# Ledger of designs, part 36: VH-VL binders against UPF0292 protein AF_0905

Target 1, 124 residues: UPF0292 protein AF_0905, of Archaeoglobus fulgidus (o29357)
Amino acid sequence: MEDYKPFFEAIDELKEKSENGWVVVVEGKKDVRSLRAIGVSGEIVVFTGYASTADTLKDRKVIILTDSDAKGMEIEKGLVEALKTYGKIPDVEIKRKIFSNVRKEISKVEEISAFYEKISGIEL
Short names: E, the ipSAE of ESMFold2; O, the ipSAE of OpenDDE; V2, 0.75 times the mean of E and O plus 0.25 times the DockQ between their complexes.

## First folded at step 15 (VH-VL; framework fv_cosibelimab)

Design y4 (from q7 with heavy chain G27Y, light chain W101Y; at its last look DockQ between E and O 0.91; V2 from the best seeds 0.88)
Fold by OpenDDE, look of step 15:
Structure y4 (fold): chain C 124 residues (1-124), chain A 121 residues (1-121), chain B 112 residues (1-112)
Amino acid sequence: as target 1 above (124 residues)
Amino acid sequence: EVQLVQSGAEVKKPGSSVKVSCKASGYTFSDYHISWVRQAPGQGLEWMGRIIPIYGEAYYAQKFQGRVTITADESTSTAYMELSSLRSEDTAVYYCAREGYYGRDWYFDYWGQGTLVTVSS
Amino acid sequence: NFMLTQPHSVSESPGKTVTISCTRSSGSIADDYVKWYQQRPGSAPTTVIYEDNQRPSGVPDRFSGSIDSSSNSASLTISGLKTEDEADYYCQSYDSSLYGYVFGGGTKLTVL
């Protein structure tokens, strides 16, 4: 579990920011469930299009947490671009911290809860 | 209502280029992607490439790389597909399609009416 | 890269059930969601299945999708076959290496 300390720290940061009003953008409903399972309690928005999603979040602190794959990267990039039109810079670093510290064991946000449970030994 | 309206039929000589347009309406153009798919007479669907209008990147099937260019104009909500060095085997109906996002994936939820491109000497 | 292989044609009587297979040549069929498109003669394709087994609004529940990892294939099943179901059907999947899509060869469904 010590090897996954950075992962847990990233999760803790996610949870803390979420509790402090940051909105987390994810790709789908399964992602929402996964994040809720690990204790993310703040507002989570499911992607519904680049411009439309950005418009709804133009006045918010935003964390983009999409999958760590080709599709997720496209969504992230597009959301970043869309949010720029409003002068908004989202947090894309938490995603990096999460997935860069799991040794490619998972790549989908929906997998986070199960992975968290596995490595922590904590039943969610 | 979402609509994709393509430009009209084209007749081209071998070696020339064709540029087909696809005007989108009924939705925010920069929300989704546009793909181009062609279908030769009596043949199946063949993906050519796609573009992500919000940041303007395009991706192409290997078969068409270097010969196809896909662009998008957000100001007019129009996507374009240009195919150069035309050959007789490029004779086909060319479709644009919106890549819509529902749930967890992208799929071609709306299609243009198709544009027939005939290449003949 | 991978290919998606479909039977060239299938046929069945009205009211019956037909299944169209789509086999992936390499990688796992579960690596990316499979879509199915219907194309009636003289028309543009329309989506009947996305995300392996989801139906867009307006598509009847007679249409269903499934995947079989053991055979590395996806299947489109049409129950209660109707004459209007006569069409070409194409499976499709995303290829992350291409950042694009691959279509199956298409299957002509004839309603007898």
Scores: ipSAE 0.907, ipTM 0.951, lowest interface PAE 0.5, mean pLDDT 96
Fold by ESMFold2, look of step 15:
Structure y4 (fold): chain C 124 residues (1-124), chain A 121 residues (1-121), chain B 112 residues (1-112)
Amino acid sequence: as target 1 above (124 residues)
Amino acid sequence: EVQLVQSGAEVKKPGSSVKVSCKASGYTFSDYHISWVRQAPGQGLEWMGRIIPIYGEAYYAQKFQGRVTITADESTSTAYMELSSLRSEDTAVYYCAREGYYGRDWYFDYWGQGTLVTVSS
Amino acid sequence: NFMLTQPHSVSESPGKTVTISCTRSSGSIADDYVKWYQQRPGSAPTTVIYEDNQRPSGVPDRFSGSIDSSSNSASLTISGLKTEDEADYYCQSYDSSLYGYVFGGGTKLTVL
């Protein structure tokens, strides 16, 4: 039997922070749609470049939610560095919590909504 | 608008080093990455390595590890590639290319004009 | 680590369609996006396809890209072939094991 409790808890934390003014950064438009489908209601921005994205976010609380693969980690690392120049420390832990126990099944943010529906039985 | 201008052609002796510069303009240098690609006469494109200027880390193709050093200077918007212990088979045109971000991925959207490096005894 | 294999050369007549293959040696071609570059003699390469099948502005829609998972390959298709399409073509993909890129060996397209 598979234990997806940590995945659901991480999704709940994501949704709660989003509702409380945290901005989520993703790699592309399909990621936005996936997160909206599972109930992430706050602001979501799409990465356009390290400095330009960080400038948009310099006065915000930020969650970086890029794909759980090498390219997603490159973007995450660069955004963390760019935000540090404004004295901001983004949340990178929610991504780890989401993917830690499900990386064998999904690694992309755009896959989250279909996976969530599959394991929860909730139609989205 | 976006331009990558490389340093001029060089003639080098075997065993020496060469450092090629790539000055970027028309965009925010720390937004994107820079790759280096070479092409020997009559041959194909060969990826050498890349740098992510925002945090200064470089990555190299296995073939060039130990001989190539890629750096960036954000204050001058310039990337550098230095290849050491030159041999005759290093004779090639060396290109820098910007990795631009579009849609959901990176691609080499702007290229420098190329720098011919000739290694001869 | 993987390699991308292309035919060394292809030729076709003006007005016809040519397809250039790009086969990945290990792992899935679908793991990372494929790009295609065109290089005319004496010039730096330019991008004709990115994100598997997207065209940069200025690239005619007779250039198209596709992925075939069953043969683990990507293809560049040029329809309505013109003499100015005579060039070398390279596929490229990201290699996560080295945080870098791999180019195919290149294909010389001759328009006869």
Scores: ipSAE 0.836, ipTM 0.918, lowest interface PAE 0.6, mean pLDDT 94
ESMFold2 (binder alone), look of step 15: mean pLDDT 93; pTM 0.932

Design y5 (from q7 with light chain S96T; at its last look DockQ between E and O 0.93; V2 from the best seeds 0.88)
Fold by OpenDDE, look of step 15:
Structure y5 (fold): chain C 124 residues (1-124), chain A 121 residues (1-121), chain B 112 residues (1-112)
Amino acid sequence: as target 1 above (124 residues)
Amino acid sequence: EVQLVQSGAEVKKPGSSVKVSCKASGGTFSDYHISWVRQAPGQGLEWMGRIIPIYGEAYYAQKFQGRVTITADESTSTAYMELSSLRSEDTAVYYCAREGYYGRDWYFDYWGQGTLVTVSS
Amino acid sequence: NFMLTQPHSVSESPGKTVTISCTRSSGSIADDYVKWYQQRPGSAPTTVIYEDNQRPSGVPDRFSGSIDSSSNSASLTISGLKTEDEADYYCQSYDTSLYGWVFGGGTKLTVL
């Protein structure tokens, strides 16, 4: 478990920011369920398009938490560009902290809850 | 209603270039991707490439790499596909298609009407 | 990269059920969601299935999709076949190595 300390710290940061009004953007509903299962309680928005999603979030603090794969990276990049049009800089570091500290064991946000249970021994 | 309207049919000589346009209306152009797909007479669909208008990156099928250029103009909601060094085997109907996001993935939710490009001596 | 292989043609009588297969040559069929497109003569393709088994609005529930990992294939099933279902059908999947799309060769469905 010690090896996954950075992962848990990233999750804790995610939860804390979420509780403090940060909006988390994800790719799909399964991602929402996964994040709720681990205790993310704030607003979560499912991506619907680059410009439209950015417009919805133009006045919010935003965390982008898409999958750590080709499609997820693409969505992240586009959403970042879209948000820039509103002078918004989203948090893309939490995603990096989460997935960079799991040794590629998972790459999808929907996998986070199951992975969390596995390594923590805590049933969610 | 979302529509993709393509430029008209083209007749080209071998070795020349063709540039097909695809104008989108009825939606937010920068929300999605644009792909180009061609279909030779009596043949199947062949993906040529795509562009992500919001940040302007394009990706191409290996077969067309170096010969195709896909661009997009957000201000006019128009995508373009230029194919150079045309050959007779490039004779086909060329489609633009919007990649829309649904659920957690993309699919081609709207298509242009197609543009016939005929390459002949 | 990979190829998607479909039968060239299938045929069936109205009211019956037909299945069109789409086999991936390498990698796993589950590596990416499979889409299915219908193309009637003289028309642009339209989506009938996305995310392996989801139907866009307007697509009747007679159309369904499935994945079989054991055969590394996807299938489009059309039940209660209607004459209007006569068309070419294409499977599609995303190739992350190419950052692009791969179509199957297409299947001509004839309603007898």
Scores: ipSAE 0.907, ipTM 0.953, lowest interface PAE 0.5, mean pLDDT 96
Fold by ESMFold2, look of step 15:
Structure y5 (fold): chain C 124 residues (1-124), chain A 121 residues (1-121), chain B 112 residues (1-112)
Amino acid sequence: as target 1 above (124 residues)
Amino acid sequence: EVQLVQSGAEVKKPGSSVKVSCKASGGTFSDYHISWVRQAPGQGLEWMGRIIPIYGEAYYAQKFQGRVTITADESTSTAYMELSSLRSEDTAVYYCAREGYYGRDWYFDYWGQGTLVTVSS
Amino acid sequence: NFMLTQPHSVSESPGKTVTISCTRSSGSIADDYVKWYQQRPGSAPTTVIYEDNQRPSGVPDRFSGSIDSSSNSASLTISGLKTEDEADYYCQSYDTSLYGWVFGGGTKLTVL
């Protein structure tokens, strides 16, 4: 079975965009480490507040990758609103693709690297 | 310096309403959430509700649902809490608190000075 | 939905260590981070612990926090107890289902 194919495709899309100048916003430092472990090589920014984070990203292409839980959705929604004032539309779809087929296993970005290693067989 | 300044003490009759203001200064208002917490004399802290000013949604403790309204005005960096149908057990100090984000957590990093609301006949 | 239960009071001598417990009634204490607030009489509370065990800038390292998932509780530990630590202490956690906060009932710490 290929139950996790959409997950791997979303991770590949994330890595490709990161390599092409998209900035990934996460909730904390453990998320940064998790994404680095699976090969996300571009700029990753840790959320510090809605307006302040948006101001640092107003001239960038942005992927919002917060946790797939209530607190992560609050941050996502507020950051989308803050970026709107600069006419920017961040990518929120990659997060949806990553978590859609793995909801019962993981919901946090920091969990991605260990999960990736488990289902791929690749030692990280 | 970050500061939250609340409106002055109120004396109210049962059945009336009170609206307390909380003006934030020294920070970026749209970065944060605002919570309202009350404390009756000699009692503990009781969370009433919160608002996320960047998109204007408020959430309320079930005990206060239907009696409390929390709003924010980004242009003046001010949050408001209105409590209706007052009764004597609503006598308390009412605090606003800023929810700041640090590390991976939101916590109440600054508090207003408190507003005493006295409800008596 | 859930309650956070703290002892009503605790006491200990200066220089010693005190631990204040905070037990969650339903769901897991690990579902969200625990915060601890200190409140002296007549003052607004201040934060001494966030993210379970992190200290805001300016809070002495003798304040520490911990989580015990097996007892479904959090603890605030104050070592090298000083008379200035005499205050009320509240734990707090987030209720994801309500998008809101829950406070414990508070603990009066007496330093004797």
Scores: ipSAE 0.821, ipTM 0.910, lowest interface PAE 0.6, mean pLDDT 93
ESMFold2 (binder alone), look of step 15: mean pLDDT 92; pTM 0.940

Design y6 (from q7 with light chain D31S; at its last look DockQ between E and O 0.05; V2 from the best seeds 0.00; counts 0 for: pae O 8.1 > 2, placed apart)
Fold by ESMFold2, look of step 15:
Structure y6 (fold): chain C 124 residues (1-124), chain A 121 residues (1-121), chain B 112 residues (1-112)
Amino acid sequence: as target 1 above (124 residues)
Amino acid sequence: EVQLVQSGAEVKKPGSSVKVSCKASGGTFSDYHISWVRQAPGQGLEWMGRIIPIYGEAYYAQKFQGRVTITADESTSTAYMELSSLRSEDTAVYYCAREGYYGRDWYFDYWGQGTLVTVSS
Amino acid sequence: NFMLTQPHSVSESPGKTVTISCTRSSGSIASDYVKWYQQRPGSAPTTVIYEDNQRPSGVPDRFSGSIDSSSNSASLTISGLKTEDEADYYCQSYDSSLYGWVFGGGTKLTVL
């Protein structure tokens, strides 16, 4: 059986930061639902454009949690650049930790809740 | 109101280059991507490449790699496409298009009016 | 590195319904969202469908989009055809290997 400890630790870190005022940025509303299902309780914002999203978040602590694919990396990179203009450095490492050991099975944020339920046996 | 206004039609000789401009107005330039698409007379749309102005990287269709350069100037909200070593088969209307984000993905939400480039001796 | 294949032309009478197909040559049609563009003669294209089946503001509800995974295709359906619907229609999808876009070959819709 594969060891999913790093995945669960990354999810716990995500939930902890969310509870402590970090805002999570995602690609769409299905991602919001997925993260709520696993217990992410803080503010979640859906991407609407690089500068526009960054302006909304310029006074916040930010976690970028876009999909682990080409489009998700484009959004992450552009949003990092946009937030830099406000002197902000978002967390991009939680996404790496979440997907690093499970990318052969999932790559989309919307898939996290079903995957979590599958490997943990916990109904969400 | 969002507009993409392209530079005027050009007549070019084989072996020269052309640089088409695309000025965006009525939106936040740094929110979007810009694609370039061409259409030869009576033919379909052909994607040439794109740029992500917020970090300045461009990507090109394989067919055009080595001949096309796409750039953007955020201060003037203008994208540029330069095609070098022109041949007669490069005669086409060249469009810029803005990639806007809706729902959970990008699509070309606004197009420029097109720039006719004619390559002849 | 895939192609999107559309019929070269379709025609139908005013008031009727037409469907334009868009078949992906390799990989799944569901890998990325499909967009549809309308191009009237002498004009730049405009969007009629995004995210497989969503309409931009101002596009009439007689335009609809769908995906059929079993045939690996997308479809644009136009009901209640009007003469102003006479145009070329292009499907489009993203190719992650290119960080870029692929257009279908285009379909000329004639309203007779």
Scores: ipSAE 0.827, ipTM 0.918, lowest interface PAE 0.7, mean pLDDT 93
Fold by OpenDDE, look of step 15:
Structure y6 (fold): chain C 124 residues (1-124), chain A 121 residues (1-121), chain B 112 residues (1-112)
Amino acid sequence: as target 1 above (124 residues)
Amino acid sequence: EVQLVQSGAEVKKPGSSVKVSCKASGGTFSDYHISWVRQAPGQGLEWMGRIIPIYGEAYYAQKFQGRVTITADESTSTAYMELSSLRSEDTAVYYCAREGYYGRDWYFDYWGQGTLVTVSS
Amino acid sequence: NFMLTQPHSVSESPGKTVTISCTRSSGSIASDYVKWYQQRPGSAPTTVIYEDNQRPSGVPDRFSGSIDSSSNSASLTISGLKTEDEADYYCQSYDSSLYGWVFGGGTKLTVL
């Protein structure tokens, strides 16, 4: 459990920001379910394109939580650039904190809930 | 160190146009935005517009739409603000400012020294 | 669109704490980060606060920002006031509907 302390801290930060009005952007509906399962309660937006998603979120505080793979990174980078046109810089650090502290055991956001349950022993 | 150096003071007649330049150095011009802000004597800061050099897209305050044009030359790392149909109330110090970032949001992290534009008959 | 309203002036003695408010007329003050700029006479503005309560390098920790959703306002607090803090202070926020920035009217801080 000690080794996963940073992971849980990152999750807690995610939940806290979400509760405080931050919007979390994910790739798909499975990701939404996973995040809901671990207690993320704020608004979650599914990516629908760079321009469209950026326009939707141009007046919001944004966390980008895409998968920790090539596709997820591409979406992240592109969305960051799109949001820059509205003078917005999203939080991409929470994603980094989450996936950097799981020793690559998971790479997809949809896997977070199952992983959380596994390491915490808490049934979600 | 990032610096924004603006063109010199201007004296203009009503109805004329003025074009102020803002040359950036010490950073990557295309990674940031440039805003223009003016300040009339004894008054507050007023945002006029901004440009995203990498896209060549500019946005303007409604007050100045149709009368202001903001452009950027990436090759020279220079932004320009042209204001036409000048009026006496356009007399002000005009600032360029870089929309930079350190964290999760944009803010004006560097400013030009200002350019005084005086409009008088 | 929205406006940001600041008091015209505030004053306080050295060593004391002063607070400058910035009230948003419409929309949530928390919908976008608030920035604060300091402008000394004859100089260009400089950033003292971004992201509501973040300080750029070189800005002392005497400067802090806060948001009050109940009053839909942001506040700049300067503790341990120094003579050098005498300046005009402007709050700023991004208006997504205008694709641009909105400044408060500015507050003149006088150190007595």
Scores: ipSAE 0.016, ipTM 0.650, lowest interface PAE 8.1, mean pLDDT 93
ESMFold2 (binder alone), look of step 15: mean pLDDT 92; pTM 0.940

Design y7 (from q7 with heavy chain T28K; at its last look DockQ between E and O 0.91; V2 from the best seeds 0.88)
Fold by ESMFold2, look of step 15:
Structure y7 (fold): chain C 124 residues (1-124), chain A 121 residues (1-121), chain B 112 residues (1-112)
Amino acid sequence: as target 1 above (124 residues)
Amino acid sequence: EVQLVQSGAEVKKPGSSVKVSCKASGGKFSDYHISWVRQAPGQGLEWMGRIIPIYGEAYYAQKFQGRVTITADESTSTAYMELSSLRSEDTAVYYCAREGYYGRDWYFDYWGQGTLVTVSS
Amino acid sequence: NFMLTQPHSVSESPGKTVTISCTRSSGSIADDYVKWYQQRPGSAPTTVIYEDNQRPSGVPDRFSGSIDSSSNSASLTISGLKTEDEADYYCQSYDSSLYGWVFGGGTKLTVL
């Protein structure tokens, strides 16, 4: 499909929340670089383990942005459970919105910046 | 100092069950996954299944589905593997292994010492 | 549900270089990162490569990993072979359809 409006709207929501103090959790450092390239300016944390990551984020508003694949879902589910012990509910919906209409093209967070550049025409 | 200590060797009769324990120390138990791998004498490594203790779900190799049960107890940092309906070809060393997260990949960063299970009539 | 095929054995002289292959039967070798484990007789395995080509701390840099998408395979390369490298080596990859792991059949490395 040529209509990428939902993708861009989800990216805008991500950037707005990041600017407003939400911490984004990703699987690796290439994901950090990808998100920085598209303008995510707030804090980004790389997953290091369920309990360890949740402990560093227990007082924060959290967006979980792991890959849209089996391993990414395992990390998401485990981190949701770990944060629940601190009474925190992370945002898992932005990830769904980002990947829902582009899963045929990309499934990894590290792919977002190149894909964004391709469909927007903006050099990053 | 990470260590996985398994229960001792077992001798079992065909048709019985065995339950092997794996006590993890060092690190935060709920950070990791636990896999079970067996190795028959002179043979290669065979993955049996895994558990994600933070939410308690286990996944099994198709070969063992219905015969293996993997559980974890976060309060004691211990994983368990129970194999039922034992046959002589189940004679093997059974390993637990910790799946640690490094870079952006899980791999078996620490292994237990292995538990020999001998099935004979 | 794929298999990983390794040669049964390989041998090479001390100081030389050996490559152990790991070929995936269906789907792409690039679907998940490849790991390599070393096992000496009577011992539990230890990891020598993860994430296709990364070494855990303490693993010498003469161990390297690579991926060849055209042959749908991964390779473990050991340069400057030492007699202590004589062991069994296993590749491993994740199978997302099973939420589980697949090991190759193993390769016995003999250092003559």
Scores: ipSAE 0.829, ipTM 0.916, lowest interface PAE 0.6, mean pLDDT 93
Fold by OpenDDE, look of step 15:
Structure y7 (fold): chain C 124 residues (1-124), chain A 121 residues (1-121), chain B 112 residues (1-112)
Amino acid sequence: as target 1 above (124 residues)
Amino acid sequence: EVQLVQSGAEVKKPGSSVKVSCKASGGKFSDYHISWVRQAPGQGLEWMGRIIPIYGEAYYAQKFQGRVTITADESTSTAYMELSSLRSEDTAVYYCAREGYYGRDWYFDYWGQGTLVTVSS
Amino acid sequence: NFMLTQPHSVSESPGKTVTISCTRSSGSIADDYVKWYQQRPGSAPTTVIYEDNQRPSGVPDRFSGSIDSSSNSASLTISGLKTEDEADYYCQSYDSSLYGWVFGGGTKLTVL
């Protein structure tokens, strides 16, 4: 449990920011379900395209939480670039904090809830 | 309606280069990826490479690395594929395809009409 | 780096069901979603399946996709076969190590 303290802290930060109006961008609906399961309650937007997604979020505080794999990295990079056109700098650190502290046990956002439950022993 | 319109057929000599264009319309060019796929006569589809226009990064099949260059111009919603050092084996129909995002993945949702490139001495 | 292997050809009568297999040579077929494309003679390919078993708008529900991890293969199933289904079919998957796409060799479907 102690070894995963940074993971839980990252999750707590995610939840806190979400509650404070930050929009979380994810890749798909399963990601939404996973994040809801762990208590993320704010607005979650599913990616639909780089420019289009950025346009919908141009006036928002944005957290990009895509998968920690090749495709997820592309989406993140493209979204960052697209949001720059609006002078927006998204939070990409929460993703880093989450996946860098799970020792590669998970790489997909949809896996977060199950992993959280497994590690915490708390049924969600 | 989304359309990909490619440049016309090409006849090239061995050793020369060809540059095929693919102009997209009916959507946001910067939302998607563009892939290039070729098909030799009577053969299957062969992926050549792709580009992510929003940040201009391209990836290539190993077979074509060093010989193919894929670029994109967001201002004109046009992607380009240049193949150099042409050989007779490069004779094929070359397709551009848009990689659209649906669900949680990409697939080639729209294709150009194809460009025949004939390489002959 | 992997290959996708398809049968060269399959044939079936109208109204019947046909299945086209796509076997991945290495890694897991589940490592990435499989796409299927249909190419009629003289035409560009069109997508019939994405994400293993999802159909784009306009694709009839006669088309379905599945994954079999035990055989490391994907399958395209076409029920209620129609003459218009005669085409070449290609499976496709993403290779993260190459940051690119891999096509199967294609399968020619003949409607008898």
Scores: ipSAE 0.912, ipTM 0.953, lowest interface PAE 0.4, mean pLDDT 96
ESMFold2 (binder alone), look of step 15: mean pLDDT 93; pTM 0.947

